# VHH binders against q04fp6: the designs that were tried, part 11

Target 1, 166 residues: q04fp6
Amino acid sequence: MKELRIGRVINTHGIAGELKIDFNTDFPEQRFAKNSELLIAGEKLVVQSSRPFKQFWLVKFSDHENINLVEKYKGEDIFINERKEPRLSEGEFLVSQIIGLKVIDEKGNSIGEIADSFHTGANDVWTIKKSNGKEILIPYIDQVVKKVDLQTSTVTIELLEGLDED
Below, E stands for the ipSAE of ESMFold2; O stands for the ipSAE of OpenDDE; V2 stands for 0.75 times the mean of E and O plus 0.25 times the DockQ between their complexes.

## First folded at step 3 (VHH)

Design t06 (framework vhh_etentamig_d1; at its last look DockQ between E and O 0.40; V2 from the best seeds 0.00; counts 0 for: pae E 4.0 > 2)
Fold by ESMFold2-Fast, scan of step 3:
Structure t06 (fold): chain B 166 residues (1-166), chain A 125 residues (1-125)
Amino acid sequence: as target 1 above (166 residues)
Amino acid sequence: EVQLLESGGGLVQPGGSLRLSCAASGFTFSSYAMSWVRQAPGKGPEWVSGISGSGGSTYYADSVKGRFTISRDNSKNTLYLQMNSLRAEDTAVYYCAREYRVYKGSTYEVYFDYRGQGTLVTVSS
């Protein structure tokens, strides 16, 4: 069965059972809508209410009306069941499509190639392997990753101060 | 075809250790992050641990952090889970899962695909 990870519980919020979610989906309003079924720590939970809060999402589950009932979910990842296989839309791509792509700066200078990627919750991180064997870790954010061109097998980035100290 | 074959489960006493293995075939193993997911009797699936394609980054559920260690050998297309200080609540069928992320603008979504048949771990006195 296919499961989609939509976020992580980073803390409780208040005393009435709300959990603070660090989400990694374009559709938080849809994913955390009332009556949605979420999987956390091996349990199926039904959303009673949710709302945006700063850069996070607050979620309250049915039958979880106070802080004592939800503290056990802190630090857990949140999943939903995805019954239909996702299809890539224009501008979307998989990590398997970027491994090995050539990395250049905005002036066209070669930096290296994509060697790995991992997620930290707040953002995804890509590892670039330079020709000299050194590695640079870059966050997958608009300020750094400017363009991913699968037709030319090229990724264009702008290195922020402190990312290339080697 | 994509195949994942788990092994190493069994009956163990509380406080004991087990090492699970997952043999992967049918895809470029090193290009995918891999995860271990477990399902206890009467419960839904719970994500346990993950590892990046190169093996350079690992991450764990709070329930197993400090007790379990995930690793991989890309030359052998094999994923491992070293389980120490086992507890009764670790009793579950453990599944090897292929992870992939879909990048979309400045964000991403995570999916688990191609689970194996699973291996049963029973922690009981």
Scores: ipSAE 0.311, ipTM 0.631, lowest interface PAE 2.5, mean pLDDT 84
Fold by ESMFold2, look of step 4:
Structure t06 (fold): chain B 166 residues (1-166), chain A 125 residues (1-125)
Amino acid sequence: as target 1 above (166 residues)
Amino acid sequence: EVQLLESGGGLVQPGGSLRLSCAASGFTFSSYAMSWVRQAPGKGPEWVSGISGSGGSTYYADSVKGRFTISRDNSKNTLYLQMNSLRAEDTAVYYCAREYRVYKGSTYEVYFDYRGQGTLVTVSS
């Protein structure tokens, strides 16, 4: 296990526990993602939320809900353990867990099988391979992906107009 | 245990080409998106390129678009990076990284996991 320095806390931001980060990584969205474990001042902190802010990144940590709890981190370097694996809470899943699952509509009719997932800039998109060999793309949004059930190995979706066009 | 073994680095002149490989084991390779990440001397890590689990979608940092091609062979558990038109600023240790993409309600988060020593690419006249 090795530690990688990815930034420095330069100041607090607001009164609700956000820290302003001067990051030294080219992919801060991935490094400061929610539920990431960061090491600051010898303490393991779990990211609750993060967002870009000018040339900085704002990060709020679980159980650190006000400025008085986080002022002590000003000036500290931020590290990660490069072998960390996220814990999954109830209702959370990895893309790797859904590849190959059966896709059904809300009536239970078979649509196909999850073949892939990719990023488009607006939403993640899932590729569904149909029994006829054609593929359709669905956005990962609440309006389309209704349920992921790993116990039954199924994904329930609602097809929007135009999703099943060549 | 998860293993990622990078190879194919070396010394090359500007304008030259190299092909990097990453041998993967200890996990279901085809179920994970993969990335290449590089670290130049005295700098932090920089994400270079990514590819979906099936290989159907590829992504590139602006600094390498049009010059680098990521690919994978899921039957051989191997990830590749074809690097063409190399420049001095491409000099770095290149690491193969496994992507964890976690869906959390209507949003997602991405984590990178890399295990190997990397492979050194030096672009010098």
Scores: ipSAE 0.213, ipTM 0.603, lowest interface PAE 4.0, mean pLDDT 81
Fold by OpenDDE, look of step 4:
Structure t06 (fold): chain B 166 residues (1-166), chain A 125 residues (1-125)
Amino acid sequence: as target 1 above (166 residues)
Amino acid sequence: EVQLLESGGGLVQPGGSLRLSCAASGFTFSSYAMSWVRQAPGKGPEWVSGISGSGGSTYYADSVKGRFTISRDNSKNTLYLQMNSLRAEDTAVYYCAREYRVYKGSTYEVYFDYRGQGTLVTVSS
């Protein structure tokens, strides 16, 4: 198995068979593009149309143009197969690649190293083990994580107010 | 070669408990977050639970939260799933899966790039 979980069906929307999807992909406009094949509840469904809707996406599937045909998908996870996996591009990296990286501030001062990473449902959180042995949690957001450089094995961060600074 | 081998499945009555194990080999186990995924008859795959590489962080689907506990022993390259208060709707083949998470800017995508053959859990009176 090599599948990508790209979201979950939250509910139906309207009566025309649209599904409201809580997505966890960086490219919903691509993943939910017309003619895209998605796996839901063990079925391969083809996207007929899609559109953003607030923080969600609405997706309509071919041969499922009625709410009665799509109610069974409520709560189901959405997957794509490995053939649809994006290849790593410049600036992209795996969570496995960040473990153990040195953490510095924007001035180049050593803070610690990346000890762990986990998903909270909103943002990923990284655990930094500081030089003194203490651990701090940082959200993986642009405001905090400024640069990930795998070549130098260094992560540059800016600690926000409330994060312990020794 | 990456290998994942699940065990511990079986028949149990509602309210019962089971403990699943997953033996991992062929990769640095502690470097990867691991998940349990299940597939019920006539249903698609459902993510159940995940655990960080170090084991310091765990997360659960709402459907199993409070009942299931994921853990790991990195010294034994083994992933566990303690399942308590089992329900009929928990009936499924349970798969151990290696998480493949890709960061793209400030966002990310999560893959499961390897899984085992699965172990069947049947909850029935």
Scores: ipSAE 0.291, ipTM 0.555, lowest interface PAE 0.7, mean pLDDT 87
ESMFold2 (binder alone), look of step 4: mean pLDDT 83; pTM 0.817

Design t07 (framework vhh_etentamig_d1)
Fold by ESMFold2-Fast, scan of step 3:
Structure t07 (fold): chain B 166 residues (1-166), chain A 125 residues (1-125)
Amino acid sequence: as target 1 above (166 residues)
Amino acid sequence: EVQLLESGGGLVQPGGSLRLSCAASGFTFSSYAMSWVRQAPGKGPEWVSGISGSGGSTYYADSVKGRFTISRDNSKNTLYLQMNSLRAEDTAVYYCAKDSYTYRVWKGSYPFDYRGQGTLVTVSS
């Protein structure tokens, strides 16, 4: 499997073997979960514990109980094997798969691109950024989102009353 | 165990301001989008505002846009709602809510994983 870079060790943290990670993954809690195998400086390391810390992630590896054992990892990139994404159900997508998709209407006219996704009490809502910089919000429901095509990177929608505001 | 503890509610006059706080524990706070949901007497729950895990994106219901500001401090595991220009119709119990997943999108209805005990906001002259 190809190795995917998920972050970089920017420093140690404290004296008990924690490393401070600047991560570039959408799934830090999963990637740095206990018993996860990571590659640093060509060495396979197993996560003992991890936690968020400010804009960073703190990770402690098994058999690396103090600062002297982990200082050598400063400045090193962290890798994992590709294709270890969570299992998805029909109609379920990763946010990373949705962001950047081109949005078109049922006639093929360009509306914009998906910029974000967030949850409400009823369903997820997607933010579409238009070419003019304005944004519209659409609910991820069958009445609005007609097709999501990851191969062509397009989403086809039917706009409901009030969703496309000037 | 996931725990959410809201505070900052109270009695305030129309036009006044309140700041709500939500102290979170038992989960990786920065990995989850957070929301404020309110329930007025005799009404169903209404989503008020949402913020992404990083705090980079914020969203508001039309009824509060321009008056309320959502923010978070991931270093303190705390969510905030600054409420300005309060109106009688803002009277409700306000709940801090944790999304089920911030890295997945869902079609259809699903509830929040966890909601706190709520804090009562009464706007009354």
Scores: ipSAE 0.027, ipTM 0.310, lowest interface PAE 5.5, mean pLDDT 78

Design t08 (framework vhh_etentamig_d1)
Fold by ESMFold2-Fast, scan of step 3:
Structure t08 (fold): chain B 166 residues (1-166), chain A 123 residues (1-123)
Amino acid sequence: as target 1 above (166 residues)
Amino acid sequence: EVQLLESGGGLVQPGGSLRLSCAASGFTFSSYAMSWVRQAPGKGPEWVSGISGSGGSTYYADSVKGRFTISRDNSKNTLYLQMNSLRAEDTAVYYCAKEYRVWSGSTYKFDYRGQGTLVTVSS
């Protein structure tokens, strides 16, 4: 197991459990985002909320809602587990989990397989390789993608008018 | 262990060009979409460009469309960014990132493992 140091607890802030962090990461917004898992003094802590504050970052952890619960972390270094991928929330997927999934319509008819994925604006676009070798693009939105089942390696979609064109 | 190592940055005059590279290891490179993200002095990180795992699809931030080209060589586990018509506003540290997806969301998560490569556009 490898641990990457991303900051140090400088002090507490206020009385509601916020810690003032002197960070050494280029992306504090990502590292201290809600639900991030951090290691301090050998303890695994989950971020409840965070915000920028001057040259520092203020972080509050789940189940640590009082200054008395967090004073013990003063002066401690903060680490993340380099080998552990970020925990994925409902509806979050790694591209590697999506590629190769079988695509069916709402009636159970086979359409093809997910071949690719990329980002645009507010949503992802997935490429489906049809049984005839042709590819179609679908937006990763609730109107089109109805269910993603990683256990059965299946995606259920509803094709909108114009998406299943020659 | 995922490792991303950026290179190719440097000092360049306005209107000039640079080609950035990112050497990736520790994962099946061709299975992941990759992105370039930059952070300018005094600003937060800005997503710049992305490319699908196969390389069949590319996308760009409005600020760089028509000037930058993202590409990849899956046989070499390498990501590239060709930057043309550079402007002072392009001055930043550039990072390559392995992308995580969000259901119909406007935000993405990235894995930044490298130190980045500095691009300075100045006369």
Scores: ipSAE 0.012, ipTM 0.240, lowest interface PAE 8.6, mean pLDDT 77

Design t09 (framework vhh_etentamig_d1)
Fold by ESMFold2-Fast, scan of step 3:
Structure t09 (fold): chain B 166 residues (1-166), chain A 123 residues (1-123)
Amino acid sequence: as target 1 above (166 residues)
Amino acid sequence: EVQLLESGGGLVQPGGSLRLSCAASGFTFSSYAMSWVRQAPGKGPEWVSGISGSGGSTYYADSVKGRFTISRDNSKNTLYLQMNSLRAEDTAVYYCAKVTYRVWSGSTRFDYRGQGTLVTVSS
């Protein structure tokens, strides 16, 4: 399993075992949810409770109910285990998995390659770089993106009227 | 090792301007989309703006559109955020982030960000 760094313990907080974490993830609520397993200083720790605190996240681990048990973690980085193949839901992708994928239409004709992906409010937008160097923007919605096949490194799309405008 | 170092924050009056910078190292900067994310005290992170690896495409949250401008200089491995017409609601710690993950629901995951730079908009 690959270890992904999600934060650093900057200090203890109070006397009841809470650690103050400077996190580097957009999903602290999910990463520090109760029963989550985290790695600190080579030890696997299970989250008992967590809460936001100013610009930080406060985390308390099972069986670490006072300050004396957690002082040793000050200054340590916090990791999670990610499988070699990420545990993503259907329709979820790492950006690194989609950049460079070949884009084809439903007839198998080549359109270009995925160049980028952005969140733009209501939906994600993917950019396709065509062979002529022009880019088109497509929304990541079922009407446009019909299939993402990582085994063949291919994305199948149906271009709706107006979507191929730069 | 991915490293991001933000700077340029400070105290400004409403209606003022600030320019934030982010110095990036440890990865091929021009190959990755970058974003600015902010977090107000006691609140969760809010995505502010994004820019493609080439700089050819930019995107903004509705709350900042028309006031903020994101840009990058790939020759210097530096990301910028020009903030104009600042409001009290813009008060937050601002982080630059390397885009690593997206879902069809429109979510983005930023597991590589720097220390942040504090922006306070107050009289």
Scores: ipSAE 0.012, ipTM 0.256, lowest interface PAE 8.8, mean pLDDT 78

Design t10 (framework vhh_etentamig_d1)
Fold by ESMFold2-Fast, scan of step 3:
Structure t10 (fold): chain B 166 residues (1-166), chain A 124 residues (1-124)
Amino acid sequence: as target 1 above (166 residues)
Amino acid sequence: EVQLLESGGGLVQPGGSLRLSCAASGFTFSSYAMSWVRQAPGKGPEWVSGISGSGGSTYYADSVKGRFTISRDNSKNTLYLQMNSLRAEDTAVYYCAKDYRVWSGGYRVPFDYRGQGTLVTVSS
């Protein structure tokens, strides 16, 4: 269904229930954080603790505190439910959430619509498409993007000199 | 179920070229921005290039700008990376990634979905 593979159990580690995971995620610390729900062999498991180990990640699950309880997971792939993604932090958005948002200035005047977003250099850059088809690029920084309101599908920005040219 | 399958990697000499492909399924391909991310042996992941859902906007890391070209064919649900003037430091496993996060404060956030990867080795 809607499961995303984030790694594979390659072995047990020690006798206290740790599993050695070959992971395919950029931030294993976040994916294997305490209280994360993972899927292995059709079972939902809650992370109790995790830590880096060489090129692998060691993960211990709640109520699985002994090697005998976790040997059955050896060789299994680890998934997360795509609908239960890692919690987005304050100021963090998926591109799909911001594309199509209406852009207004601090006085409520319409500027355009968010058309795209990419990371360049030190900052994420948002592309705003104006009604005339022209695009302006703004950095996603607190000085420019003042408010993102997903309930009203609106982004409020403060244009700095040079960002909107004739 | 999101599925991404990379291909096209291999051994190539310095100065050579390779074209990578990523076959996507399980989502409306044209509605999502796509990226290429690479990871060299013993190093963390590095964002390489990104392309908008329509293909109208493309972006590149400074390390590859002018040498790599990202493109997509929405009719075939396929993402491409044309790599020219390859260097030893381009040696890495290359991953296709769906969507990505936007972060205030200047920190890059990693992409949530990626495929199995395809190995590119640049060596004489």
Scores: ipSAE 0.014, ipTM 0.276, lowest interface PAE 7.6, mean pLDDT 78

Design t11 (framework vhh_etentamig_d1)
Fold by ESMFold2-Fast, scan of step 3:
Structure t11 (fold): chain B 166 residues (1-166), chain A 124 residues (1-124)
Amino acid sequence: as target 1 above (166 residues)
Amino acid sequence: EVQLLESGGGLVQPGGSLRLSCAASGFTFSSYAMSWVRQAPGKGPEWVSGISYSGGSTYYADSVKGRFTISRDNSKNTLYLQMNSLRAEDTAVYYCAKVTYRVWSGSTRAFDIRGQGTLVTVSS
């Protein structure tokens, strides 16, 4: 089995065995989920719990209940065995998965096609290209993007007042 | 700090071919999906192609499907784009981009364009 590096332990956090991880993976919630097996310094460790913390991820391993048991891992790289590609969390998509999806409103009317996506400071923004060549920019928020269905290649949206600037 | 350096662009005639490269550093390349994004003069950025972290899955915009091939070499931290049957409409600055997701936000994060890009001009 090939090993894939997903992060590095940069420090301990508190006294209860949490490690602060600088992660380099698209899917930290899946990689650090409870019962996941990780490799650190050649040792197999099972995740007991994990949570986001600032730009980092905090991870606690089974049978490592205090700081004295985990200090030895500081500075070590974290690996997993590469068996399958990670699964995305609900509401998460690769940009490549959404480009080309047909966009409809909640009544089934065709609006256009997803042409691009980019990040602003507050929200991801998706670009919809209409059949007439004009573009609409929509924020990726629950009030606007109601459903993404990859099997039917369709996105259902509710246009808020002022978003259709045609 | 994430660094991406694109190369391989140039002037080519319609129907020609070019291969673009992107050298990545400052992050664990093999843990991230990567994309190619282009920007034509006077237009916004357009996503072109994407590849999964392992290279096992590839994705293409309809405008380039069948003509372009994305690939990666994780041992060299390098991303590639083989461009065949080039058209005048492919004229743009091409950027490679790291694709990332912040789970605690619950939303899709598009891509970070960090490099200077490489100019592709398709002209007779």
Scores: ipSAE 0.000, ipTM 0.115, lowest interface PAE 12.2, mean pLDDT 76

Design t12 (framework vhh_etentamig_d1)
Fold by ESMFold2-Fast, scan of step 3:
Structure t12 (fold): chain B 166 residues (1-166), chain A 124 residues (1-124)
Amino acid sequence: as target 1 above (166 residues)
Amino acid sequence: EVQLLESGGGLVQPGGSLRLSCAASGFTFSSYAMSWVRQAPGKGPEWVSGISGSGGRTYYADSVKGRFTISRDNSKNTLYLQMNSLRAEDTAVYYCAKVTYRVWSGSTEYFDYRGQGTLVTVSS
């Protein structure tokens, strides 16, 4: 089981057990949802409630109803446990799930296979290795990637003008 | 289990150079993109550079582009960061990260395994 760091406790908030979190996840609403299990200082804690607060997130844990019970967590990093195959939202994939997928166009013609995936400041980019050994880069956007089917190990794309190999 | 061990940090003068290394184990190294992430004193984590699994594609944060070079040796399961023309603002703990990208939403959540990192201090 992998641990993913999602934030750090920077302080307590009020006297009723809330902790102020400086989060480093794009999904604070999901990660700090009620009944989520988080790891702080090697201890498993269950979220009772949470809410956004300025640039931070406030989190209250079950059985931690006052400041004296949570003061010890100040300065600690917050982690979540991920399974080997974590559940992703629709349209989200692990790199390991997409490498080697067969790429076809909208007419069913074979283009190649997914060779890699990486992030740029604007978009995620996938590389396709063609049968001739050449690679093309495609942005992971709706206009290009039409369907990802893990059951059939197939990705369907529509090549936009200018995405040809150089 | 994924393990990443960083090394090569130290104290250097402004304008100097350092090369960082990351030894990886527990996964098929050549099948994953890798990144370097740094955290300066009092600041949050900053993504620095990324490299594709094959090593054929590299990407850099604007703050380091032209000064840093990321590379990898898949036969040795090792990631490198060559840092040139170092500045005081490059002072940070540098972490090696196995990158797992969420695609679609336009947001990136890094599923990284970091060791203790390696400290780089740039000062006179």
Scores: ipSAE 0.000, ipTM 0.160, lowest interface PAE 12.0, mean pLDDT 76

Design t13 (framework vhh_etentamig_d1)
Fold by ESMFold2-Fast, scan of step 3:
Parts: sequence; C-alpha cells; structure tokens
Structure t13 (fold): chain B 166 residues (1-166), chain A 127 residues (1-127)
Amino acid sequence: as target 1 above (166 residues)
Amino acid sequence: EVQLLESGGGLVQPGGSLRLSCAASGFTFSSYAMSWVRQAPGKGPEWVSGISGSGGSTYYADSVKGRFTISRDNSKNTLYLQMNSLRAEDTAVYYCAKEVEYRVWKGSTYKVTFDYRGQGTLVTVSS
C-alpha cells in the first residue's frame, strides 16, 4: 500500500498533548479529522481532535493526553496509507454496499434506487434513479438520509424542499 | 500504488479552450468515481467536477457548469476535463482525484475524501 506524506511535526503545543503540524496537504480538515488514522515513526495513531492554528494544524491523538507522551514525535513526518482499508465504523459504508439499495420515504413509499455515489467539495452526493428514469441528487447528511439497512437492502430518506422539483 | 498523472494545461486567452487528461494506474479505474480539483494562486482547493465510475453520472460546481465537461475512458484508464469559455478566474493548478470508498454517517457532517498525485497541470488564462 502507498503511504502519502501529509505533514511534519515541528513542535509540541501546550501541555495537553497537542502537536503542531506543518502540513503539505490541500485537505487538512479531512486528513486530520477526528478518528483518522495517521502513521508517525512507524506507529498508528488515531486523531482525537484537531484545529487550525496560524499557518499550522494542531492535532491531539487518542491516549496521548499530555506533552510527555508526544515529545518523541517532534521532527517526525506524518503519513497516511491511502490504499489502506480501515475497519468500517457503525454508519460507514463502502460505495459498493449502497449502490442498488431501494430508496423509500418515511411513509414507506418507493422513491427509486441508489444509482451512484460521488464525492464533492461541498457534499457527498447520492444519485437516486426513479422508475420514470429521472434522477434526483441527495446530500449524504442526516437531515436527508434517515436510515441505511443493508440486511433489507433499503435506505429511508426525507426529501428536503426543492430536491424533487423536476 | 495509486498513480495519477495530469497533463494538458498551458497558456490560453480568455474565451479559449483546453482539454485536460489524467492517466490513472494502480487500481481498478472503472470501480471508482473521479473528480477534478483546482487550486488558484493564493487560494485553497476548490472541487470542480466529478464523474461516477461508470461515467453515467456527472456533477459540476456552479462556477463551471455549462462551460466544463468531465468524461472518462475506462478502456484507457483516463479521465478528461474539457474546458470551454475560459476566464481569468479559471487560472489554477488542476488535479485529478480518486475517491476513497468510505462514507461517514455522523450528524449533519458529510465527508469529502479526495487523493491527488503529482504536480497537477497548470492552466493560465491571460488577457
């Protein structure tokens, strides 16, 4: 699997385990998001929290709550394994698991089937193909997608005003 | 190892056209959605366009809708971006990006996961 360098630890920050990172990724919010797995000095670390700070990013890892536990990472490069297949958490899905699922509304009415899934800079978007051949695009957010049930191959959604206007 | 190699950028006058290409290797190309992401001088990255693995669905940022067309040739493992009616605001380094398969379902948060490689390809629109 290919490891991608996304930054370097340049210093500790404060005493509560935050590391100051000089990042070289265009997506620091995504790369340092909570529960992301990063590789530093051959160790796998899970992000507990992160935030922007000046030209840097501050990152705290799970089980590394004080400065003494993180001093050893100063000067180390930070990598991700972009071909890594992390364990899926509850509520995480592979695209292959959701394509073809039947889509219903909260009243049980059939809307269509998931035909596609796609990442954007604004939202993850799912395409629903209706029986009449028309497509509607829904954002993958909890206001719209209420339940994904892989055992029954069903997704329950609530359409927001304007999403099914065509 | 996933490899993405962008090409086709260059200097063009406002109103002109360019076609960008991205040669992909190291994964089953037809199984993944692909996107174009750009970064203008002094600005953060902006998602531009996306296409499903089959090529059956395409999506565009409002800033390029009607002017840009994304396409793919799965037999050649190549992604394209046809850029028409170019404007000075389109000046940027353009990266192709492969999606990661995982989705996160938490609150109102949605996850964007793009990976790009290489130096990208520079598009300069000058008057």
Scores: ipSAE 0.006, ipTM 0.180, lowest interface PAE 9.4, mean pLDDT 77

Design t14 (framework vhh_etentamig_d1)
Fold by ESMFold2-Fast, scan of step 3:
Structure t14 (fold): chain B 166 residues (1-166), chain A 123 residues (1-123)
Amino acid sequence: as target 1 above (166 residues)
Amino acid sequence: EVQLLESGGGLVQPGGSLRLSCAASGFTFSSYAMSWVRQAPGKGPEWVSGISGSGGSTYYADSVKGRFTISRDNSKNTLYLQMNSLRAEDTAVYYCAKGTYRVYSGSYYFDYRGQGTLVTVSS
């Protein structure tokens, strides 16, 4: 399929036509740039302006400059027609590829789900949200991350001493 | 609902120290990893430091390792950043963040961040 989901409209913002987007892309600045064409509810909309806001992205579309014109888009997914991905090295992943992956240990026990990632200079650090709601941080190193399988949406890890301690 | 309120910023001389605080409310603080992120004038946001929900694991950007210390007090729902040996390049608005991630473009985005506290390091 050619249409890729890059986010969801979770609410309106103010009265001047801004929509609050929960985005699923590592490239929100590029995807929501002025003059970008997005698909919502089967309609093609052109971005007039956008900006980051808290954990969301605020987007205003051309010819949709008041709340009454955009309220119908609440709850709708946002798509683009074409994906332009950067070249990645072996073992490199975009954050969008790893968020939501199920995390298991080497014995197949469920640990949680990848919730976040950030870079420390030496290694990337991944955040795992456990079923109890708690989050643990793991380094993206060979001793910890054993396998990333995008086809089965799973990550296999070996927890080092101290990573899962209260 | 979710609220993060930073404090402790100010004007300080090079080589000085500041301690930033972040008061969190509206979520189960001890269940979430927390971060400090900064944005210098005219630049994009930069992740500075992260701490696990229990406080057992901490991580730092190379630019601040050995000078900054992140900590938390889960009984008070408060996140801290102790900043020592401050430099002019540490001048930025510092944000408390619930969840962060790296964008390929080199920018960092947040699940939620507060209003920020300004740190100016100047002679």
Scores: ipSAE 0.006, ipTM 0.392, lowest interface PAE 8.9, mean pLDDT 78

Design t15 (framework vhh_etentamig_d1)
Fold by ESMFold2-Fast, scan of step 3:
Structure t15 (fold): chain B 166 residues (1-166), chain A 124 residues (1-124)
Amino acid sequence: as target 1 above (166 residues)
Amino acid sequence: EVQLLESGGGLVQPGGSLRLSCAASGFTFSSYAMSWVRQAPGKGPEWVSGISGSGGSTYYADSVKGRFTISRDNSKNTLYLQMNSLRAEDTAVYYCAKSYRVWSGYYRYYFDYRGQGTLVTVSS
């Protein structure tokens, strides 16, 4: 089985065992749902409860209801077993696979890098952060995204009229 | 806390038009991309359209492209969806959605349908 990183513990929250998670998953509600099994520091932990909090996700694990039991996880990455993930279809990607990929046009000109993605079922929208700090949104459709090459960490897109607006 | 309130839905005949609005509060509206998401009875949610924080970039699902127009007024913290040439298959509850969080200066656009939605029915 391979392990997929879905976030990082950045701090504890309160005294009742909640951990503050900086997450990088497509589905935080599903990944951190009650009874989900997560891996932290080589341990299997079962989610008791979770909730969104500001830019983070708060997670409490079964049998870890006190801050003293969870302080040791601060700074640790959070993983799930890849074999427990649904199989991705050709052309589908997890957010963790595409964040940071270099974006170029079909002429080889650098556009920026993938900053994030959101998904509601049928379609994905990817965000590209340009070198000047501004970002653009592109739909993940064949007319725009021409090639995704995970080996070279490169995405090739066709800039349609108006897409590279600031 | 974040609040999103959708309005403007109703009953319309095929070929008709409706304009949806979403009043946003509790966050810096102009700093987040916004989307419209719909859910038809018995089906999962479907992303319909998205707009960048500045309003400079807009995106549409193939099923609505050329018929719907997304826009925003950052001075009023309001998102809009102009729906033209409506079809029976556009019947759904329409939800306003925003980026779920900011991550180290980048946006994560996980949908947040905290509003009750607005029902659009296209039929006689």
Scores: ipSAE 0.000, ipTM 0.133, lowest interface PAE 14.0, mean pLDDT 75

